# Ledger of designs, part 26: VH-VL binders against o04291r164to392

Target 1, 229 residues: o04291r164to392
Amino acid sequence: DANNPAGLLSIAEEALAEFLSKATGTAVDWVQMIGMKPGPDSIGIVAISRNCSGIAARACGLVSLEPMKVAEILKDRPSWLRDCRSVDTLSVIPAGNGGTIELIYTQMYAPTTLAAARDFWTLRYSTCLEDGSYVVCERSLTSATGGPTGPPSSNFVRAEMKPSGFLIRPCDGGGSILHIVDHVDLDAWSVPEVMRPLYESSKILAQKMTVAALRHVRQIAQETSGEVQ
Key: E = the ipSAE of ESMFold2; O = the ipSAE of OpenDDE; V2 = 0.75 times the mean of E and O plus 0.25 times the DockQ between their complexes.

## First folded at step 7 (VH-VL; framework fv_regdanvimab)

Design E04 (at its last look DockQ between E and O 0.26; V2 from the best seeds 0.00; counts 0 for: pae E 12.1 > 2)
Fold by ESMFold2, look of step 7:
Structure E04 (fold): chain C 229 residues (1-229), chain A 121 residues (1-121), chain B 110 residues (1-110)
Amino acid sequence: as target 1 above (229 residues)
Amino acid sequence: QITLKESGPTLVKPTQTLTLTCSFSGFSLSTPGVGVGWIRQPPGKALEWLALIDWDDDKYYSTSLKTRLTISKDTSKNQVVLTMTNMDPVDTATYYCARIYEDYIGWFDPWGQGTTVTVSS
Amino acid sequence: ELVLTQPPSVSAAPGQKVTISCSGSSSNIGKNYVSWYQQLPGTAPKLLIYDNNKRPSGIPDRFSGSKSGTSATLGITGLQTGDEADYYCGTWDSSLSAVVFGGGTELTVL
């Protein structure tokens, strides 16, 4: 069955393995992104993909919040992802030791009226690793992956999220090391040629999503550090 | 298709302020990663970058001309405006506006036709 | 004066290959992506190469770009008389917080 908890956990575990191979390995041909804008203080190390399926970005940085707080913040996509219109959690399924599987429908704003807005139907898996790290990973559910069919996308173009997410490692002395991977296929060929680069650029993905997430968490950490307990 | 067009005075007297408008179509400065820049080219000389403004309203100016330049945008009109104070005959040039499509790749594409500004008299 | 250095001119016969260099520093070419522009006589510049080595749609594959250290190179193979133009490199300079262009290279097809 598509809704079988064991089947969903299998999809989740595969997504976790693929995400980790991107976050900590060379499964994607990463090119470090430096000196793109004058910008403020460095927020961390940011890389983008080349010669891969879809587009991908990766970031790694320090944040002065505990891992669970970081995960809670980042799971609330509308609070930090400017293009995110809505996130609707349709199912929550317990899995593993403290682990959770969520079935999520996400709608995005279109950047202009010249292109249709994208939506996503995903499985999100949150769990703790043996070394104390916390992971939130996510991937689209499609006919190829298995799992339940998502909401119809009559007014949207269904985009694909390839295994993506957050690896949050506790630091000795407090805070966290945050690794972020975003890997998507936005179906760039379904937009007018004039808009197509917006949908096939790993650099734009990094700016709009990966860097935005890291900046948001660091901003909240700064506000929290400014409060006396 | 994406187009840009420069407009403004073609003749300016020394010490006056030049105001140029870039009117564009086929894209919006509300689109993440997009910007518009100004570049000039004196007759028979090389390209010289002047300024740019991007979608999140970050502004950057030529180091040598920074004190004379102001760039702004009007997203509702699809326009970017460049103002250059204290014009001098050496500022005689063709002035181009161009889209910067991604903040750090494909810096300027496409370009406008340019407008020639002469500073004399 | 100029932050990026290009040869003032290059020439070659039709069908041959030319390369145009662009020399910079660690604060510009060494850290940032390079673009190349073609300016035909009497016209506005046109983007030829972005992101060091990528071609926009409509640019023939006989135009190529590469980057090594603080230098970038534009290559043109199968040279045609229609390629006579000025060629400019451009990039971001992180220390100046500014876009910088090379001085341009005049290509003559003999």
Scores: ipSAE 0.000, ipTM 0.473, lowest interface PAE 12.1, mean pLDDT 85
Fold by OpenDDE, look of step 7:
Structure E04 (fold): chain C 229 residues (1-229), chain A 121 residues (1-121), chain B 110 residues (1-110)
Amino acid sequence: as target 1 above (229 residues)
Amino acid sequence: QITLKESGPTLVKPTQTLTLTCSFSGFSLSTPGVGVGWIRQPPGKALEWLALIDWDDDKYYSTSLKTRLTISKDTSKNQVVLTMTNMDPVDTATYYCARIYEDYIGWFDPWGQGTTVTVSS
Amino acid sequence: ELVLTQPPSVSAAPGQKVTISCSGSSSNIGKNYVSWYQQLPGTAPKLLIYDNNKRPSGIPDRFSGSKSGTSATLGITGLQTGDEADYYCGTWDSSLSAVVFGGGTELTVL
């Protein structure tokens, strides 16, 4: 059974472990970007890597919202990710440990008309850690990873999401420390050479996705607090 | 396939302004992540970075020479221009432009052939 | 003045291995990718190693790069007479917001 909860949980746990190693560790060779302002407060760190499969970016910053609220906001990718066309949750499965597994189909807009748009078939795992942190991690389901087969990719090129997500740690004084990791393989090889930089740049990923996420959640936080900036 | 070529005066008088142009082909500064940097090398001495500009028009300068340097780009012409004011004989060097791929924290590849600039009265 | 430190010169016999060190700090090599450049006499620099240990196309596997802490090392095995050149390390310095190069190392093949 492709939807075997035990099997999916195994995939989820592996994704979580790998994500955490990227978010706070050095599983990816992170290089800090200079001059990037993830939000109005300019408090945050953005880093990219070129020494990994695909492209990867991460960001860390403070957010004046509770972890669950942050997670809810960021899960709604179409609201803050410009290039996100649609997100369809095809299945929701309780993980048995208080966590939730979602099978998600995502369609993206193409950054250029000269290439097919990318889509993703992913497993998203949301759970609370022992330290009170809330994690939302996500990775592609492939024949190699196991899991059910995703929707057909008729007009899209199936891209790969490597373990990515959000780590949201509560702060003692309120709010959260947010860690974001985006790690994708957009199959740049299938794109014309002149356009390939759009698909193989970690910097672009950081700007369009990672920083966008952090900026969005900070904006919502400010609006909620009544702070106008 | 990717080429850069430096052009400008090869002789400059002291206190004058040097203007160098980097003309390139095989890539575009409209492409995200791409940049062009200037590096000079006095005769028999080490490489010295001067400035860089990227596709997003971000500019960076050597701290010691910042007040003397201006870098700009013309994307439509595939050109980057560097100006250096108040030239001195100590500024005699071979000046190179080079492509930066990905972003400004990347590497220089390829390099132009360089143009030798002599500052003399 | 130089942010990165290299030995001024190194030498070895043909067929031997040579290493060139590049010493920096936490603000440059410590957190940024290191590149190496080969400059043959009378020519422009050429990218030899990027991202600490990656070789561009056309660069033979005799050339290798490594990074540890705040230092980087270029390794050349099977030394050839054609390897006589100046070698420069380079990286970004986060504190200076600048590209920094080493002082260069002259490699002589004996």
Scores: ipSAE 0.030, ipTM 0.569, lowest interface PAE 5.2, mean pLDDT 91
ESMFold2 (binder alone), look of step 7: mean pLDDT 92; pTM 0.946

Design E05 (at its last look DockQ between E and O 0.29; V2 from the best seeds 0.00; counts 0 for: pae E 10.3 > 2)
Fold by ESMFold2, look of step 7:
Structure E05 (fold): chain C 229 residues (1-229), chain A 121 residues (1-121), chain B 110 residues (1-110)
Amino acid sequence: as target 1 above (229 residues)
Amino acid sequence: QITLKESGPTLVKPTQTLTLTCSFSGFSLSYPGVGVGWIRQPPGKALEWLALIDWDDDKYYSTSLKTRLTISKDTSKNQVVLTMTNMDPVDTATYYCARIYSDYIGWFDPWGQGTTVTVSS
Amino acid sequence: ELVLTQPPSVSAAPGQKVTISCSGSSSNIGNNYVSWYQQLPGTAPKLLIYDNNKRPSGIPDRFSGSKSGTSATLGITGLQTGDEADYYCGTWDYSLSAVVFGGGTELTVL
């Protein structure tokens, strides 16, 4: 039903603050990913980190869709995340401030049979900011963070999502500016050393998750613009 | 132990095409995160980057030399090949290959011992 | 004239401290990590500093790196005769889509 709502809201607000500091600030030491050019005509600006806990990627780009529509599309993770095996929303809790808290169990496909697939137990917080921006942020629930215990991961390695998500700002003249941050710890030390780069590469994270999300939304926006009226 | 070794002709005539092979061990381009680059150094002069190729086959070339350079890899043989056309005496240099971190261009480590190529008529 | 500018030479006595500068722009040093290389006479370059200020295994802590704005600095304390070498900075330039090196700095220990 409902767990301690004040405790879950505290976790959600902390995740939001940390996510925002990554998305638009310098909380992470970002380096522009090679092969992704800045500019208004590109897919967007893509950056990766190297000297942080885990691996991280960030993207920023323009999308010809309203912020609410972008948020709706991106919350449907199986529709765009190729390696997503399943997403189970176990709880949906209205926050006392008009936002929504979701407790989510996600299973991912493994890139090889030589290492166990990863799963995630997360809190996802969706809310609208005063300036009309939408935010969907997410972080793992662990014994250190508090909150309810998730499903057992007998056949999976429990990975950690650090505060991550989408900031979707309305543009003057229509459309949105989309900021995406993915920050994860895939527990790379638990795989054989020759496989470890698959779990420690920020470029792979960006290609499989961060860029994939941005491309998906932009493709839907172009299909919508091409509709016959 | 990671090692790289350059091989190819040490003497080339003007207008000929130079083909250099970098043979390496201790790492593979079948896994993400690394690449191989080529750098040259004329006698008594500074380092000059030529090209690099990463694990997912993205290629980058020196702006001033790109019309003369081709880089390729054979991942199964642990080899990277550099071809430079229309050689000229000013291209006389020691040519190095080196491993590079390739999620973004980070650093070259380790380097091969280098091979000296002289271009003379 | 080079994309990255280094002084052509520096010198100091054993035991002294020196710094070697590397000046660039926002398209290179300002937004990318800097590496430094030591080249002893007649040998291949060796990585000395990566990611602006990190040392690979085997490099003593008397070598240090830093970056401020569009400039990077290599610091060497406790100079030894074995430090006589050429030193190069290097980084990525996203406007050129190219690796760029400085012109090199010849260190002489008196």
Scores: ipSAE 0.052, ipTM 0.627, lowest interface PAE 6.4, mean pLDDT 86
Fold by OpenDDE, look of step 7:
Structure E05 (fold): chain C 229 residues (1-229), chain A 121 residues (1-121), chain B 110 residues (1-110)
Amino acid sequence: as target 1 above (229 residues)
Amino acid sequence: QITLKESGPTLVKPTQTLTLTCSFSGFSLSYPGVGVGWIRQPPGKALEWLALIDWDDDKYYSTSLKTRLTISKDTSKNQVVLTMTNMDPVDTATYYCARIYSDYIGWFDPWGQGTTVTVSS
Amino acid sequence: ELVLTQPPSVSAAPGQKVTISCSGSSSNIGNNYVSWYQQLPGTAPKLLIYDNNKRPSGIPDRFSGSKSGTSATLGITGLQTGDEADYYCGTWDYSLSAVVFGGGTELTVL
């Protein structure tokens, strides 16, 4: 019942809609992030949130890989997300439309010893859009959203992932345009006041997660192509 | 309670270098999300932004004064230092330091009381 | 010189409403949030409005901010004698990579 495909699909579709409205729309007030160095290390356009719940960042850039390959790379978060301790896929459910729904438990390392590490219980939805784009979106499952109850959060603080993910649009000449949105609520109020900035900084999120993802996939792309920069 | 206080010479001779220190409490540049900026105001004139530095050691300078300005932080002392070279009487102003939320660069809160610097021979 | 343009002065009687405009461009107000500062005579500036229309704690609801296009507006209702001050708008300019302020508006309560 908790794993009712129809119910999960409904959650997935809602997540997808919200994610897309963030990725290419203005559902979140985005402000262009400053301080990014131009040049060879430039990774496209990065923006952070100003008026949203939690913290949020998005990035957009070109990647010389096909959408599916990009998705495969980015789905493996432990490979590029430093603070990712573990990712466990507890369930995989076909969505019936060619998409896939995954129920995922993620554990993160704490940025400070003075606070409990955060974990996530999320639904990840992967699907191909009509325009040929591939989307992987993810959101927390809560009592408010419905869905099955996640693993107990022993020794962790359950954080919330708002609709997040990546939109991978194929390019005519090859490669993809990658849009990444990270939107999380890390429950900053549960940490000592002096440490809250670690949990309330969209810039940190952008640097450690959003930009890291884009940089990683670009690196893999370069290695695959044999291009030396 | 967040406080900032500017300190340094109140009188500088032309061509000399001004060094101002912003001492603050109630927050730290050792943790992300915070920055400190400098703003000056000549007597009877508008506010003019000079520079800012954030927790990540990112530094930004007024374009017109960039060659004359250096901003640095000492996190352990909760201090930000601004140096301005080749001072001129036109640089006479009240100099303020203020906290910024570095993710949302563009607004300052709170402000120091300011220190008046006069450039005169 | 000034990237943001404000009227040099405005005036009104106690109890009246005043508005102060701040005109910029697409590289600043058009793409970023605007803040407003109140500077009472002989004092340091104080944050009055941030993120276009948000009030810090302690700022009464008589003060309001709005933004449209490349312009921002500060509104003050129920004008009080204590509101007599200079008001500055400010924001980040992406083309200049700098914080920019308006020229300031002197508010006189008649």
Scores: ipSAE 0.707, ipTM 0.873, lowest interface PAE 0.9, mean pLDDT 94
ESMFold2 (binder alone), look of step 7: mean pLDDT 92; pTM 0.947
ESMFold2, look of step 9: ipSAE 0.006; ipTM 0.484
ESMFold2 (binder alone), look of step 9: mean pLDDT 92; pTM 0.947
OpenDDE, look of step 9: ipSAE 0.618; ipTM 0.847

Design E06 (at its last look DockQ between E and O 0.45; V2 from the best seeds 0.00; counts 0 for: pae E 8.0 > 2)
Fold by ESMFold2, look of step 7:
Structure E06 (fold): chain C 229 residues (1-229), chain A 121 residues (1-121), chain B 110 residues (1-110)
Amino acid sequence: as target 1 above (229 residues)
Amino acid sequence: QITLKESGPTLVKPTQTLTLTCSFSGFSLSTPGMGVGWIRQPPGKALEWLALIDWDDDKYYSTSLKTRLTISKDTSKNQVVLTMTNMDPVDTATYYCARIYSDYIGWFDPWGQGTTVTVSS
Amino acid sequence: ELVLTQPPSVSAAPGQKVTISCSGSSSNIGYNYVSWYQQLPGTAPKLLIYDNNKRPSGIPDRFSGSKSGTSATLGITGLQTGDEADYYCGTWDSDLSAVVFGGGTELTVL
């Protein structure tokens, strides 16, 4: 049952499994963006989706911060996501394994006056994996998933977040390997035709959200440690 | 149906600048992920990529020909223009334009019919 | 002088299978998706295979593609005399920031 703690945990565990299959596997048909390559001087590996429901982007990079610190920074979405207006945590539920389930309402600024701003009603699950990795994954709660009904969206278009998040793996010498997946459906058909490409481009998603998150954490790591890449 | 057609001079003298226009229909360079590339093929030889331009005006050029090439677009006219300076007889080839998906490593489909350019005195 | 190496020619009897190889490096075939093109005599190239192993609409399933490491392979089964053509592989090279093509392979059906 999705309306009780066991039901919410079931949704959370399924979101985690789907997220991991995207982050480290081939659940999405990933292709590399033009001009992105692996290497010591790059921000990391960045890929975008082709031929999937919605739009998706993935990044992987090294950051010189411990996993818990990385998670703490990235959970504060307004600090790094320029278009994020607000993040309200409406419920916090312990998962019984040391993990945490949060029910979150997020509002975004509209990029133009031509389209309504988007909002999200999501479940966010934070937990530590058996191998010492820390994970923060998130997905929309809808009638199809079950779970509590979210706030009304009378001034917003309710967008869908498909299983997305951060996988943060500790490195032997310190620091972390950060995997990011953003996978959303922004309801592009509800915007004026001239604006639809901006809501359907995985490249734009990568630039505005996925790369922005990785860049932000790496900047904080350098300011904190004094280390260069 | 997506089509592309190359146009421009078929005869050019050495040292002149070649200007080729790709006119296309069935897609737009206002669409994210769309691009147009230019490929040439000297008589009896292999394909040689020249340049591409994408929907957000990113431009890429052949390493060996970079200093001689300029690519541009006119999205409202569905046209892409390639200029190549200081033409030489070795540049005699059939020149093709083709659509490419350009936000990631893509493929060229479809191709134009090609236009043959001869460089001679 | 091309970044991608193909055999200059291959041949096989009608009805048989042929494979055409394309060898590159980690910065091109190893990291990026490969496409294959058929060029019939006197015509423009035509896309046969994209994203390593996918066929566009209208390409029969006797054409197939695969990739292993830094090499890609085009397979053609049930050879027909109409398959006599030049075949090219192509991909992106991330170090060069450029599209690269192989030198082409002339297929003869004997």
Scores: ipSAE 0.018, ipTM 0.573, lowest interface PAE 8.0, mean pLDDT 86
Fold by OpenDDE, look of step 7:
Structure E06 (fold): chain C 229 residues (1-229), chain A 121 residues (1-121), chain B 110 residues (1-110)
Amino acid sequence: as target 1 above (229 residues)
Amino acid sequence: QITLKESGPTLVKPTQTLTLTCSFSGFSLSTPGMGVGWIRQPPGKALEWLALIDWDDDKYYSTSLKTRLTISKDTSKNQVVLTMTNMDPVDTATYYCARIYSDYIGWFDPWGQGTTVTVSS
Amino acid sequence: ELVLTQPPSVSAAPGQKVTISCSGSSSNIGYNYVSWYQQLPGTAPKLLIYDNNKRPSGIPDRFSGSKSGTSATLGITGLQTGDEADYYCGTWDSDLSAVVFGGGTELTVL
């Protein structure tokens, strides 16, 4: 059974472990993104990958919202990710440990008309950690990872999401520390050579996705608190 | 395949403005991740970074020289221009432009051959 | 003032090994990748090592780089007369938002 909860949980746990190793560790070779200087007026710390498969970016910042609220906001990708065309949750499975596994089909807009748009078939795992942190991690389901077969990729090129997601740690006194990791392989080889740089830039990924997410949640936080933006 | 060439005046008077142009081929500043930087080297002295500009028009300047430097790009011409105001004899140096990959900032490759600029009355 | 510190000169006989050190701080070498450049007399600098220990195409394996903490080291084995040049380390400084170079090291082959 492709939807075997035990099997899916195994995939989810592996994804979680890998994600965490990226979010706060050095499983990916992170370099601070230039122009993103940390400080009181900065959005947060942004780093991009070197020498990894695909492209990757991560960000860390403070948000004046509770972890669950942050997670809810960020799970709604179409609301803050401009290039997100659609997100369909095909299945929701209780993980048995208080967590939730979702099977998600995501369609993206193409950054250029000269290339097919990318889609993703992913497993998203949401769970609370022992330290009170809330994690939403996500990775592509492939023949190598196991799991059910996703929707056909008609008119799309199936891209791969490496373990990515959000780590949201509660802060004393309220609010959260938010860690975001985006790690994708957009299959740059399938596009014309002149357009490949659009698919190989971790900076672009950071700007369009990682920083966008952090900015969005901070904006909502400010609106909620009544703070002047 | 990738080449850069510096051009501009080789002699500048004190207090005048130096304008240097870096013409390059083999890459484009319309390509994400690409950038061009300027480095100078006074005779017998060490390399000194001046400025860089990338495909996204992000600009960075040496802190000590920031008020005197302006960097710009013309993507259609594959050119980067550096202006430096209020030139002084101490600014006499060989000026290089070099390519960077801005996503992985930290190294320059390749370098132009450099142009020697002398500041003298 | 130089942000990265190199020895002003090093020397060795042909066939020997030399090392050139580059000392910085957390905001530069500590956080960022180090590159090394070779500058032959009367020529423009040439990339020798990038990302701490990677060699561009065409650079022989006699050249090596390493980084530990806030210091980097360039190693040259099997020293040749053609290796006589100035060597510069460079990296990004996150605090300064600037590229920084060492003062350069003159390598003499005895």
Scores: ipSAE 0.550, ipTM 0.826, lowest interface PAE 1.2, mean pLDDT 93
ESMFold2 (binder alone), look of step 7: mean pLDDT 92; pTM 0.948

